# Ledger of designs, part 49: VH-VL binders against Large ribosomal subunit protein uL10m (mRpL10)

Target 1, 224 residues: Large ribosomal subunit protein uL10m (mRpL10), of Drosophila melanogaster (Fruit fly) (q9vpl3)
Amino acid sequence: RGKINIQRPKAPHYERARVVAVTQPKYPELPKAKSCFKTRAERTQQQQENPYNEIIAREVRNWLDHSRLVAFFHLSSITADDIFRVRVQLHKQNLHLKSYGSKIIEQAVKNTRYEAIVPLFHSNHCIVFSPDPEKTAALLRIVRRVPQMVLLGGIVEETMLSRNQLVAYAQMPGLHAVQAQLVQTLSQAPGHLIQQLQAHQNSFVQVLDVHAKNQMNEETPKST

## First folded at step 16 (VH-VL)

Design ka8 (from ka1 with heavy chain S54Y)
Fold by OpenDDE, look of step 18:
Structure ka8 (fold): chain C 224 residues (1-224), chain A 119 residues (1-119), chain B 111 residues (1-111)
Amino acid sequence: as target 1 above (224 residues)
Amino acid sequence: QVELVQSGAEVKKPGESLKISCKGSGYSFDEYWIGWVRQAPGKGLEWMGIIDPYDSYTRYSPSFQGQVTISADKSISTAYLQWSSLKASDTAMYYCARQWDYSFPLDYWGQGTLVTVSS
Amino acid sequence: DIALTQPASVSGSPGQSITISCTGTSSDVGSHNYVSWYQQHPGKAPKLMIYDNSNRPSGVSNRFSGSKSGNTASLTISGLQAEDEADYYCSSYNSGSHWVVFGGGTKLTVL
């Protein structure tokens, strides 16, 4: 009796396969989670002056205040599944993808240092937050592959950056790497100085030696 | 300085296969994508597709999907465009260009590779 | 095929200012997508002249400027010179189709 491979069961006989296929309960496809990303029109209609908006605005402000990396994206039509996948990928990097209405953002940043971001939110947008600015490269690597997300700009270490500046920032060596390089450079500086100082001294000594040798050669009378 | 250097002009017959190359230098090759653009004689520019050399992620314009294959070898900082079977209609200048992502400009261009397909 | 619309040709005299228009849709030029402009001389590769609607790369003359309003982007060349005679292409990412689109190109003639 051939060992029933329970891990990879042999395909059932054609007749059995037909019966199984017909008897498989057709579960209604779980309603694809309505894209939490409602169109601007839908969002604007629902944004009644609701006390809830104030709470959400506070949340947004909290995210902004506690994030050292914030990236802003235009979001085109994206499926719930796709956004979920992106969210999962970002979450693995401790990056938090959020979407808020433009009015909420406006309310959140009103009279704050972040007020300049309001013009970025004229359409469907999403924001990625991170407490770690070193994750900028990781963030951009993930979102570049999401054609529905268009980078608009960001905030890094309380500095607003254009999309190009953000890309440039991501390409810079990490702070630690830069510090290490600086330390290395500084540590080499004394050595270089010493070498330069010694080079002059050595050169001088060499010149003196040559001079001394020449003098000795002149003083040795050719004993004919 | 950033530079893209493409392989030389090609003259082929219909039905032949072809692979042209684009070598990048002066930057980290895996940090930027490479786009390919076709320009038929006397015609405009057509975006063909793009590749991320980091893991060879590729995307094609619908017009070129299945018609060409874009690939890359990051170890030698080279991107490729290939045809399995050339057509006379493939006669064109082909440009590679550096592009950070879909929404960024093609900031540096190769010199172009002229492909002529004639019977 | 989704393409941006450019005039086929534009002409100007040396020293004049000319403008080339690029009209798209709400999914490309009219969206938050950025428009780029390329210059192409005969037998040469295209060169990026304007990116992100109005930015100039290093080495590009300040005579070139870009703007965008609604579904239309514009390239303006001031102080037209003979060397400016070339084909100009606008380009934008299309957020609906998820690919890059080019305009049909504009031939600029310096008279």
Scores: ipSAE 0.845, ipTM 0.928, lowest interface PAE 0.6, mean pLDDT 87
Fold by ESMFold2, look of step 18:
Structure ka8 (fold): chain C 224 residues (1-224), chain A 119 residues (1-119), chain B 111 residues (1-111)
Amino acid sequence: as target 1 above (224 residues)
Amino acid sequence: QVELVQSGAEVKKPGESLKISCKGSGYSFDEYWIGWVRQAPGKGLEWMGIIDPYDSYTRYSPSFQGQVTISADKSISTAYLQWSSLKASDTAMYYCARQWDYSFPLDYWGQGTLVTVSS
Amino acid sequence: DIALTQPASVSGSPGQSITISCTGTSSDVGSHNYVSWYQQHPGKAPKLMIYDNSNRPSGVSNRFSGSKSGNTASLTISGLQAEDEADYYCSSYNSGSHWVVFGGGTKLTVL
């Protein structure tokens, strides 16, 4: 952790003996401790190179890699009590509220398709991570009650979604695999189609169920 | 098709109570909020507050806190706006509108309920 | 109750394009804010014309477009028609006060 790496210089034997023989000190001075210390500029530079930032960036990368649901929010001024209550409420649903510095986010997403999210982090923000995309509806119900959080968008099943696409995803019941296929379709759909799907959700689900049952009936052998 | 249908116009005297309604159809009523918007005669639109019919979560703008009550009965897909004691200054057109949350648009509007309060 | 600033009126001739501005602060018309535009004919309910700064709902003519730059949102109506004569309101969610705010409204007159 905070272990000190101290380096001491060593001069050639005959050069040290020559210098000592020429000087006229009252007593020989101890070895210079200055060779073990860094200047203020050196200390600042090494602090900037500390691996602590890289460890946190790896944490963000790990959250992104293992979270099938990620949601981004603008966060305005909020009391510590209020944000704690929101964090606890989200945690009960396996939803993990985090905030990271923008430099750390940039390091975590560098050379990935997620670089597009970096501009979201130049203002006050927070991120919610979850391994379970089925929790999207629960997430939205909780944060809709939080005036200080404004939904900006998200990532579901490695696909970036606008906030309207994320809401549409949350309104689609059914199997996990079917919802993943729907996410791919929604990411390609025009915005007016998404609004119509949200308005007709129950009818759309019923049509899919009828077609699935018809496919099962056609898979049975016909008697001849 | 999403539709919001409001109760009819009201003519009242100061001090009387009133409850107006907004019935939603064509969507899952408890998945969206209902917001209320006031428009005084010849004036602009003013957001009054919201209700989430799912659990009756409500919030009021500061201008309307304590002056009205917003409620809902999701079993009949209906939201309400009510006054315990009307004032002449309550004369206005009142709209309900559907809203996902605070930062989302009011995408579908009721036809409006004109409330006239005069002595 | 800080309203968004709109011009009180604008006018244009049929076939022309007009633009209605909506100016606020970084808390109501900033990079994280989503602006909506509503059209209201006399005696009628408002109708959503633009949401999320630039998106059109289904059934809204492509003559209507929205944009946002800095702290100003704009509604542009091209190919102006007599039926476009109405009041227009912008709206957003103020991240400081945490209330929905409307602009004061703009009366569009088609000459």
Scores: ipSAE 0.752, ipTM 0.897, lowest interface PAE 1.1, mean pLDDT 80

Design kb11 (from ha127 with light chain Y96W)
Fold by OpenDDE, fold request of step 19:
Structure kb11 (fold): chain C 224 residues (1-224), chain A 119 residues (1-119), chain B 111 residues (1-111)
Amino acid sequence: as target 1 above (224 residues)
Amino acid sequence: QVELVQSGAEVKKPGESLKISCKGSGYSFTDYWIGWVRQAPGKGLEWMGIIYPGDSDTRYSPSFQGQVTISADKSISTAYLQWSSLKASDTAMYYCARSFLYWGDFDYWGQGTLVTVSS
Amino acid sequence: DIALTQPASVSGSPGQSITISCTGTSSDIGGYNYVHWYQQHPGKAPKLMIYDVSHRPSGVSNRFSGSKSGNTASLTISGLQAEDEADYYCSSYTSWSDPFVFGGGTKLTVL
């Protein structure tokens, strides 16, 4: 147990304080008569029909549907404090860090185009959402400084990308820059083609000129 | 090229107000934190506070809270440090510095502003 | 003011390796890997030499290296040169409310 530094007491994490303050369970007075022993089946059924899970699942779907950038991370031994710092920093870049249970994710993406992401959520994980795919570079820059966050993959513009592909995407010049490059390349293509087509003609003309010059030289009578 | 340019040296009397500036160029000013660091003559570096110009989120060191005001104008990529009433003990070199992360490193520094407060 | 503890001065001969220590607590250096080192020549602004304990910014010589053990971070300068004579400051993240703390600084003299 690390010695509590009395001189610099770690302030309880604001979120923890808030959660503790808000999550003080107002325990409804347990009606006296209901036997505490809900059968395993009843517990499982209650877990399956948890309206709260449905609400959260809808939230997840909403984020997925409205995000142009989605990144999936594994969390390795990360503290609440670490998550808070990262969350704030990401938020500064219009990146939204969310954490959901695996079951909630499964429920959220069931029978949707996102169902393929389910295998990514086996352990502690978080998701970063953004409406702006251009923030991918900023995202990666931040998370590189957070060893506890391991990039698993992502979705950019409705395309699922591997970790490596996402890294490559972040290194690419902006869409406009790429478009400009494409236009430039395409604009140069006809010139190159013309040059290649003309090269044979020019070569032929040169050969003809040489031949003509040689014939003229042969026709000049050696004035003895 | 990334550059932070600070305002010139200031000579003031005790009780006077002062506002010094730090202008960033060569990068997106709104995407980085700007920290202020004090260095008294012959002394070490002391963190004063930090501001995120993108949303004006400002944090102060406990030692400087209420003693100075940090602000930023993102339209001109400039951060400010100001005193309402200077003290002789405020005589120091003041640096602004850029950090991408709230917990990160200061990778670029201004040239410093020398503030001299004397009667 | 709670500062990180550095030796006041360190000296070495050209070509030698020297180490500057920076000692904090479990709430700063011991708690995080956000220790940074700055070099400051007389009359100049500080320069970042190491970030996140052991990472070098672009343009910084590979002679500079950083490490951490427990509550102590270390800056090692190998192949000491005359130009390395400067003040060196460590810094660390501490808390959300007080994110940055500096060390007292170490004057490095090249003999």
Scores: ipSAE 0.853, ipTM 0.937, lowest interface PAE 0.6, mean pLDDT 87
Fold by OpenDDE, fold request of step 17:
Structure kb11 (fold): chain C 224 residues (1-224), chain A 119 residues (1-119), chain B 111 residues (1-111)
Amino acid sequence: as target 1 above (224 residues)
Amino acid sequence: QVELVQSGAEVKKPGESLKISCKGSGYSFTDYWIGWVRQAPGKGLEWMGIIYPGDSDTRYSPSFQGQVTISADKSISTAYLQWSSLKASDTAMYYCARSFLYWGDFDYWGQGTLVTVSS
Amino acid sequence: DIALTQPASVSGSPGQSITISCTGTSSDIGGYNYVHWYQQHPGKAPKLMIYDVSHRPSGVSNRFSGSKSGNTASLTISGLQAEDEADYYCSSYTSWSDPFVFGGGTKLTVL
């Protein structure tokens, strides 16, 4: 009984070799986790096509369309606790603090009059919405006490305002007061113009009178 | 001018109920918090609680929770502090004060209401 | 009762500068910049002197200033005057559930 050479087994008979070759389980190549090869672009595109993003973008649009006051803030090292406190306080004043991703904002304002705000959202940010533009002063009063919130700008009555312009707006008297002032100014304008126009004439007449008086004094012969 | 006017001094017996008032004027009463502060004779200031009259959001200090009731009537710009049953230890000056922010400063104060509880 | 720690009394002569300290913890003074100072004359209501550590309300003298280091806030009164004799209280925000805590108060005597 010949010692089966375990080191060099005789090649199986051709027919057996064929059967063994055909019956060898072809282990499916583990699908290369397609997930590892998704290009950053594909991941970004999938995120863009997320129906949830569209819904949120619609929400943002809705807020923008129904708000007469919109303010944009940069958030610097703010804690969740800080945000909560500020949110509640703002809410007391009918100011609504919201935070959205930059991509969502971009989608929301695309092809709208608000597209110019996109550059403001490159970092951590929040938006405050209000239906009442008169609450601008209250908003600024609150935010001034929160150093982690930095005002970037805003929209008041569909007008884009810079930070400085918003501050100025908040310092302005109420609409009615401004209107009253405007009416007063307009009512005084004609009088002031008339005075200015007459001032030159009056000055001229005065100069002429002085000249005439001087001439009369020169013509009076010194009756020695 | 912003002013908080409190009700007059009270002399009560232990077990009696009491409600004192704080009326705000010269500002939008519903846009500010009203806090209540106790000061026992010769002692320091103790925060009791706070109310936002605009929506009646009320918060209490843990030390005063269940001991007093804070309320407000925005129609008459008045905040209230109430006891159901007074104790001798409730003898103190009580101040109401205005704050714009929940975490902020009390910028205007009432003149105080002296409550004396004696047997 | 969580109270901020103040010295019981401080004294100074007219024209001097005095400082009142208020010591808390990392959960109050150390955690927030919402420290306030109140002045109280005998028989009178407290008056706000400093808010948010160092800000002065309108009508308050520039002789009053505030600062904070770590868990300790300080009220400094420069050019001490007789009218400054009063009790001074610090306060701080602590948490949402307990937003206001006061110090024990400091009696300032002008000698």
Scores: ipSAE 0.862, ipTM 0.943, lowest interface PAE 0.6, mean pLDDT 88
Fold by ESMFold2, fold request of step 19:
Structure kb11 (fold): chain C 224 residues (1-224), chain A 119 residues (1-119), chain B 111 residues (1-111)
Amino acid sequence: as target 1 above (224 residues)
Amino acid sequence: QVELVQSGAEVKKPGESLKISCKGSGYSFTDYWIGWVRQAPGKGLEWMGIIYPGDSDTRYSPSFQGQVTISADKSISTAYLQWSSLKASDTAMYYCARSFLYWGDFDYWGQGTLVTVSS
Amino acid sequence: DIALTQPASVSGSPGQSITISCTGTSSDIGGYNYVHWYQQHPGKAPKLMIYDVSHRPSGVSNRFSGSKSGNTASLTISGLQAEDEADYYCSSYTSWSDPFVFGGGTKLTVL
């Protein structure tokens, strides 16, 4: 067995401690000998016994409010070392891996349009948050080489997307690139151009239409 | 398109310092790990360490911890491998290579830098 | 000290299929699908041939394939050609603290 890690044995401890002390409220701590994420049964029991459910629910709401990209994954059995390496890799792309109990998520989204996400959390799961929706491609590139994480779907720009819609969104160029491509295409001879432009336009309009309908469904008056 | 260009061959004496470089081009330098791999004459490949230039996250193989320093200057897309005091046993070919993932493959390699340490 | 075991050499005739083995433990090859294969011609840098056990990067001939069973990964080269003569290294992910391990290398000779 015998190899000793010359790097400090508590390196994850120091990184975790800095984050907890500065950015997040204290939770019941999961020992590092166990999985970083609790099982579904343990999570359900802890929700009933944990006096901080309201604080944790508020954290989830804050992440949802401040994240333009949210992705939901089924999480298979995974070691503490493996989930840590994935969290570190995601963090380098401003992607934040979290897990919460289904009751806490239900409490956080109660009386919001996001109530539809609750059924996704009946099994073991994790969530990735990011303020950067253009990081969707990077997210999918990372997780397709993490067999323990299976994409269920997500939220982009406040619009709920299925797995296939999120994958399609990730393959689109950024809005500026799409706008530049459209202008360049319109400067070409018209016949063949119209057919190719409609294919790109339909994909782009579908994403924007879903986003626009989501904003309208908030029932918030718009102003000029 | 993607290219890793290493500094030229070096001939040094024991006890001297050395810093060799690896310049990346044709990709987003700060989004990839850069690893350093040693190959002694007639021997196999040995992983030495790895750095993520985007945030300077650096890891060393236990066999090389304290013997070398790995660093990067992201403003010029360059990673470095440095010795403070060379030994004759440091004579080897040194490669840099990139990986998108910490657990992934090295998909592009530099041409190598031959370091010769002799009296 | 974690190491991957490869045969020191293997040989084959043009057109033949050959297999190079890479044996580790349940904590690396047996526990993960992050096994990669590299080809190195004399005086050249290594080149990625197979990643994640069986995937070929763009531009690698379909004559190269990979598999694993238990703690042993295998690189298979079908339709052997003279230019396949090189050293071949496997590698695997092991742990966060020591993520990369290489095999000792296999010299492929084309007869």
Scores: ipSAE 0.779, ipTM 0.893, lowest interface PAE 0.8, mean pLDDT 80
Fold by OpenDDE, fold request of step 19:
Structure kb11 (fold): chain C 224 residues (1-224), chain A 119 residues (1-119), chain B 111 residues (1-111)
Amino acid sequence: as target 1 above (224 residues)
Amino acid sequence: QVELVQSGAEVKKPGESLKISCKGSGYSFTDYWIGWVRQAPGKGLEWMGIIYPGDSDTRYSPSFQGQVTISADKSISTAYLQWSSLKASDTAMYYCARSFLYWGDFDYWGQGTLVTVSS
Amino acid sequence: DIALTQPASVSGSPGQSITISCTGTSSDIGGYNYVHWYQQHPGKAPKLMIYDVSHRPSGVSNRFSGSKSGNTASLTISGLQAEDEADYYCSSYTSWSDPFVFGGGTKLTVL
C-alpha cells in the first residue's frame, strides 16, 4: 500500500474531481489583505478619519487656547526617563509638557491662528503649555539644563516669537516692573528737558560773557 | 540675598526625638527643592532626602527611608528634618541645601546643624 | 551603597595643576551630564564649584574646570593656591528614586 504522499496527494479520479469542484463552496475571495503597507497617503487619510485623532486634536487646541505661554521644542535623542524627569520638574512650575504627532498638530491648528506653527513640527517634538507667561524664565532655566530639548520658538500672549525673541522676553522685567519704569521715565522726562534747556541757556550765557570780557579787554587802552 | 539658616546645635540622648529646621530667605521658597545632607564626623557627605515645599513632594534616600522625616512649612519658608528616636549613630552635621532642579546642583547651603547624641 | 569613587587624597604645589577624578557607572556619571563638584573647607558648609560637568557658578574662579569621559568625571584646579586646600566632593544624578549620590570626597593638600 503506497505511502500516502501528504505533500502531493494523487489527483482524484476525474469524476470525483468534477463533483468536488462543483461542490466546493465558493468562498468569497477574502479581500486581499490590504498589504499592511498602507501608502503614506492611506495612512494620512486614515489618521484624519480616526475619531481618536480628532479628540486629541481638540485637546491640543484647547491647550493652545487656554495657554498664555506655549513653547515648542525639538527632542534630540531623549529617553523616556529623561522626558519623565523633565516633565515632573516642569510641572512643579505649572508648566505642562505634552507630546503630539505632527499630523495631530496639523489637524488641530488647521484654519486657526496657530497654523504658522506647523513647520516647526518635523520630527520628535514636544510642547510646553502654561497659563502664566511669567513662567517663561523658569521654563528656559529648566530646559537650558536639558541638552536634548532644543527650543524652536513659542507663543506668548498670542504672539509668535522666535527662539531669540523668547529668550529676550524671558529676560525682561515683569509687566508691572516695566510699567513702573515707564512711569518713572515719563515722570523724569519733563525734568530732563528742563535741565537740557537750561544747560543750553547757561552755555550760551557763558559764551556771551566770555565774548563780552574779551571785547572789554580789547577796548581797554594800553595805558602807556 | 539667598540664604538658608539652620537651627542651632543640638545635644540629645539616645531615644529622644528631635526636629531641626532650615529657613530659606531671599528667594521663592516654594519654587526650589530643599535637600538634607548628613556628614558624620570626619566622613563624607550623604544625601538623606529632598522636599519640594511647593507641594510637599518628598523623597528619601533608601538608606534613610523610615529613619527620618522631612517636612516643610511654606508659610514660613522653613524645611524640617526630624527623628522620632535618636541613635548614637545619628551624631553628625546636618546640612540643608537648595536646588532648583530635582537632578540639579545644590547652589546654596545652610551653615549646618550639629547633632550630638550621647548617653 | 552606591557611591562615586574618588581618590582619598591629592596633593600639589602652588602654581601646579591638579585633577581629582570621580568614577561612577553607566547609570550615573556615564548616563547623565549632571555631575557636580563641591568644595568644603574645614568647619564650613560645602560650596558649589562646578555644575553639570563643566559649568561654573558665578563667583567661582576660572581656575576650576570640570570634564567627563565615560564614567569618570574630573575636576581640574589650575594654578593651585593655598586657599584651595579643602575637601572636594563630586555628586551625580542616578535615578528618579535615588536622585543624588556623593563621592567619598578627596582631601586636597597644597604643599
Scores: ipSAE 0.861, ipTM 0.944, lowest interface PAE 0.6, mean pLDDT 88

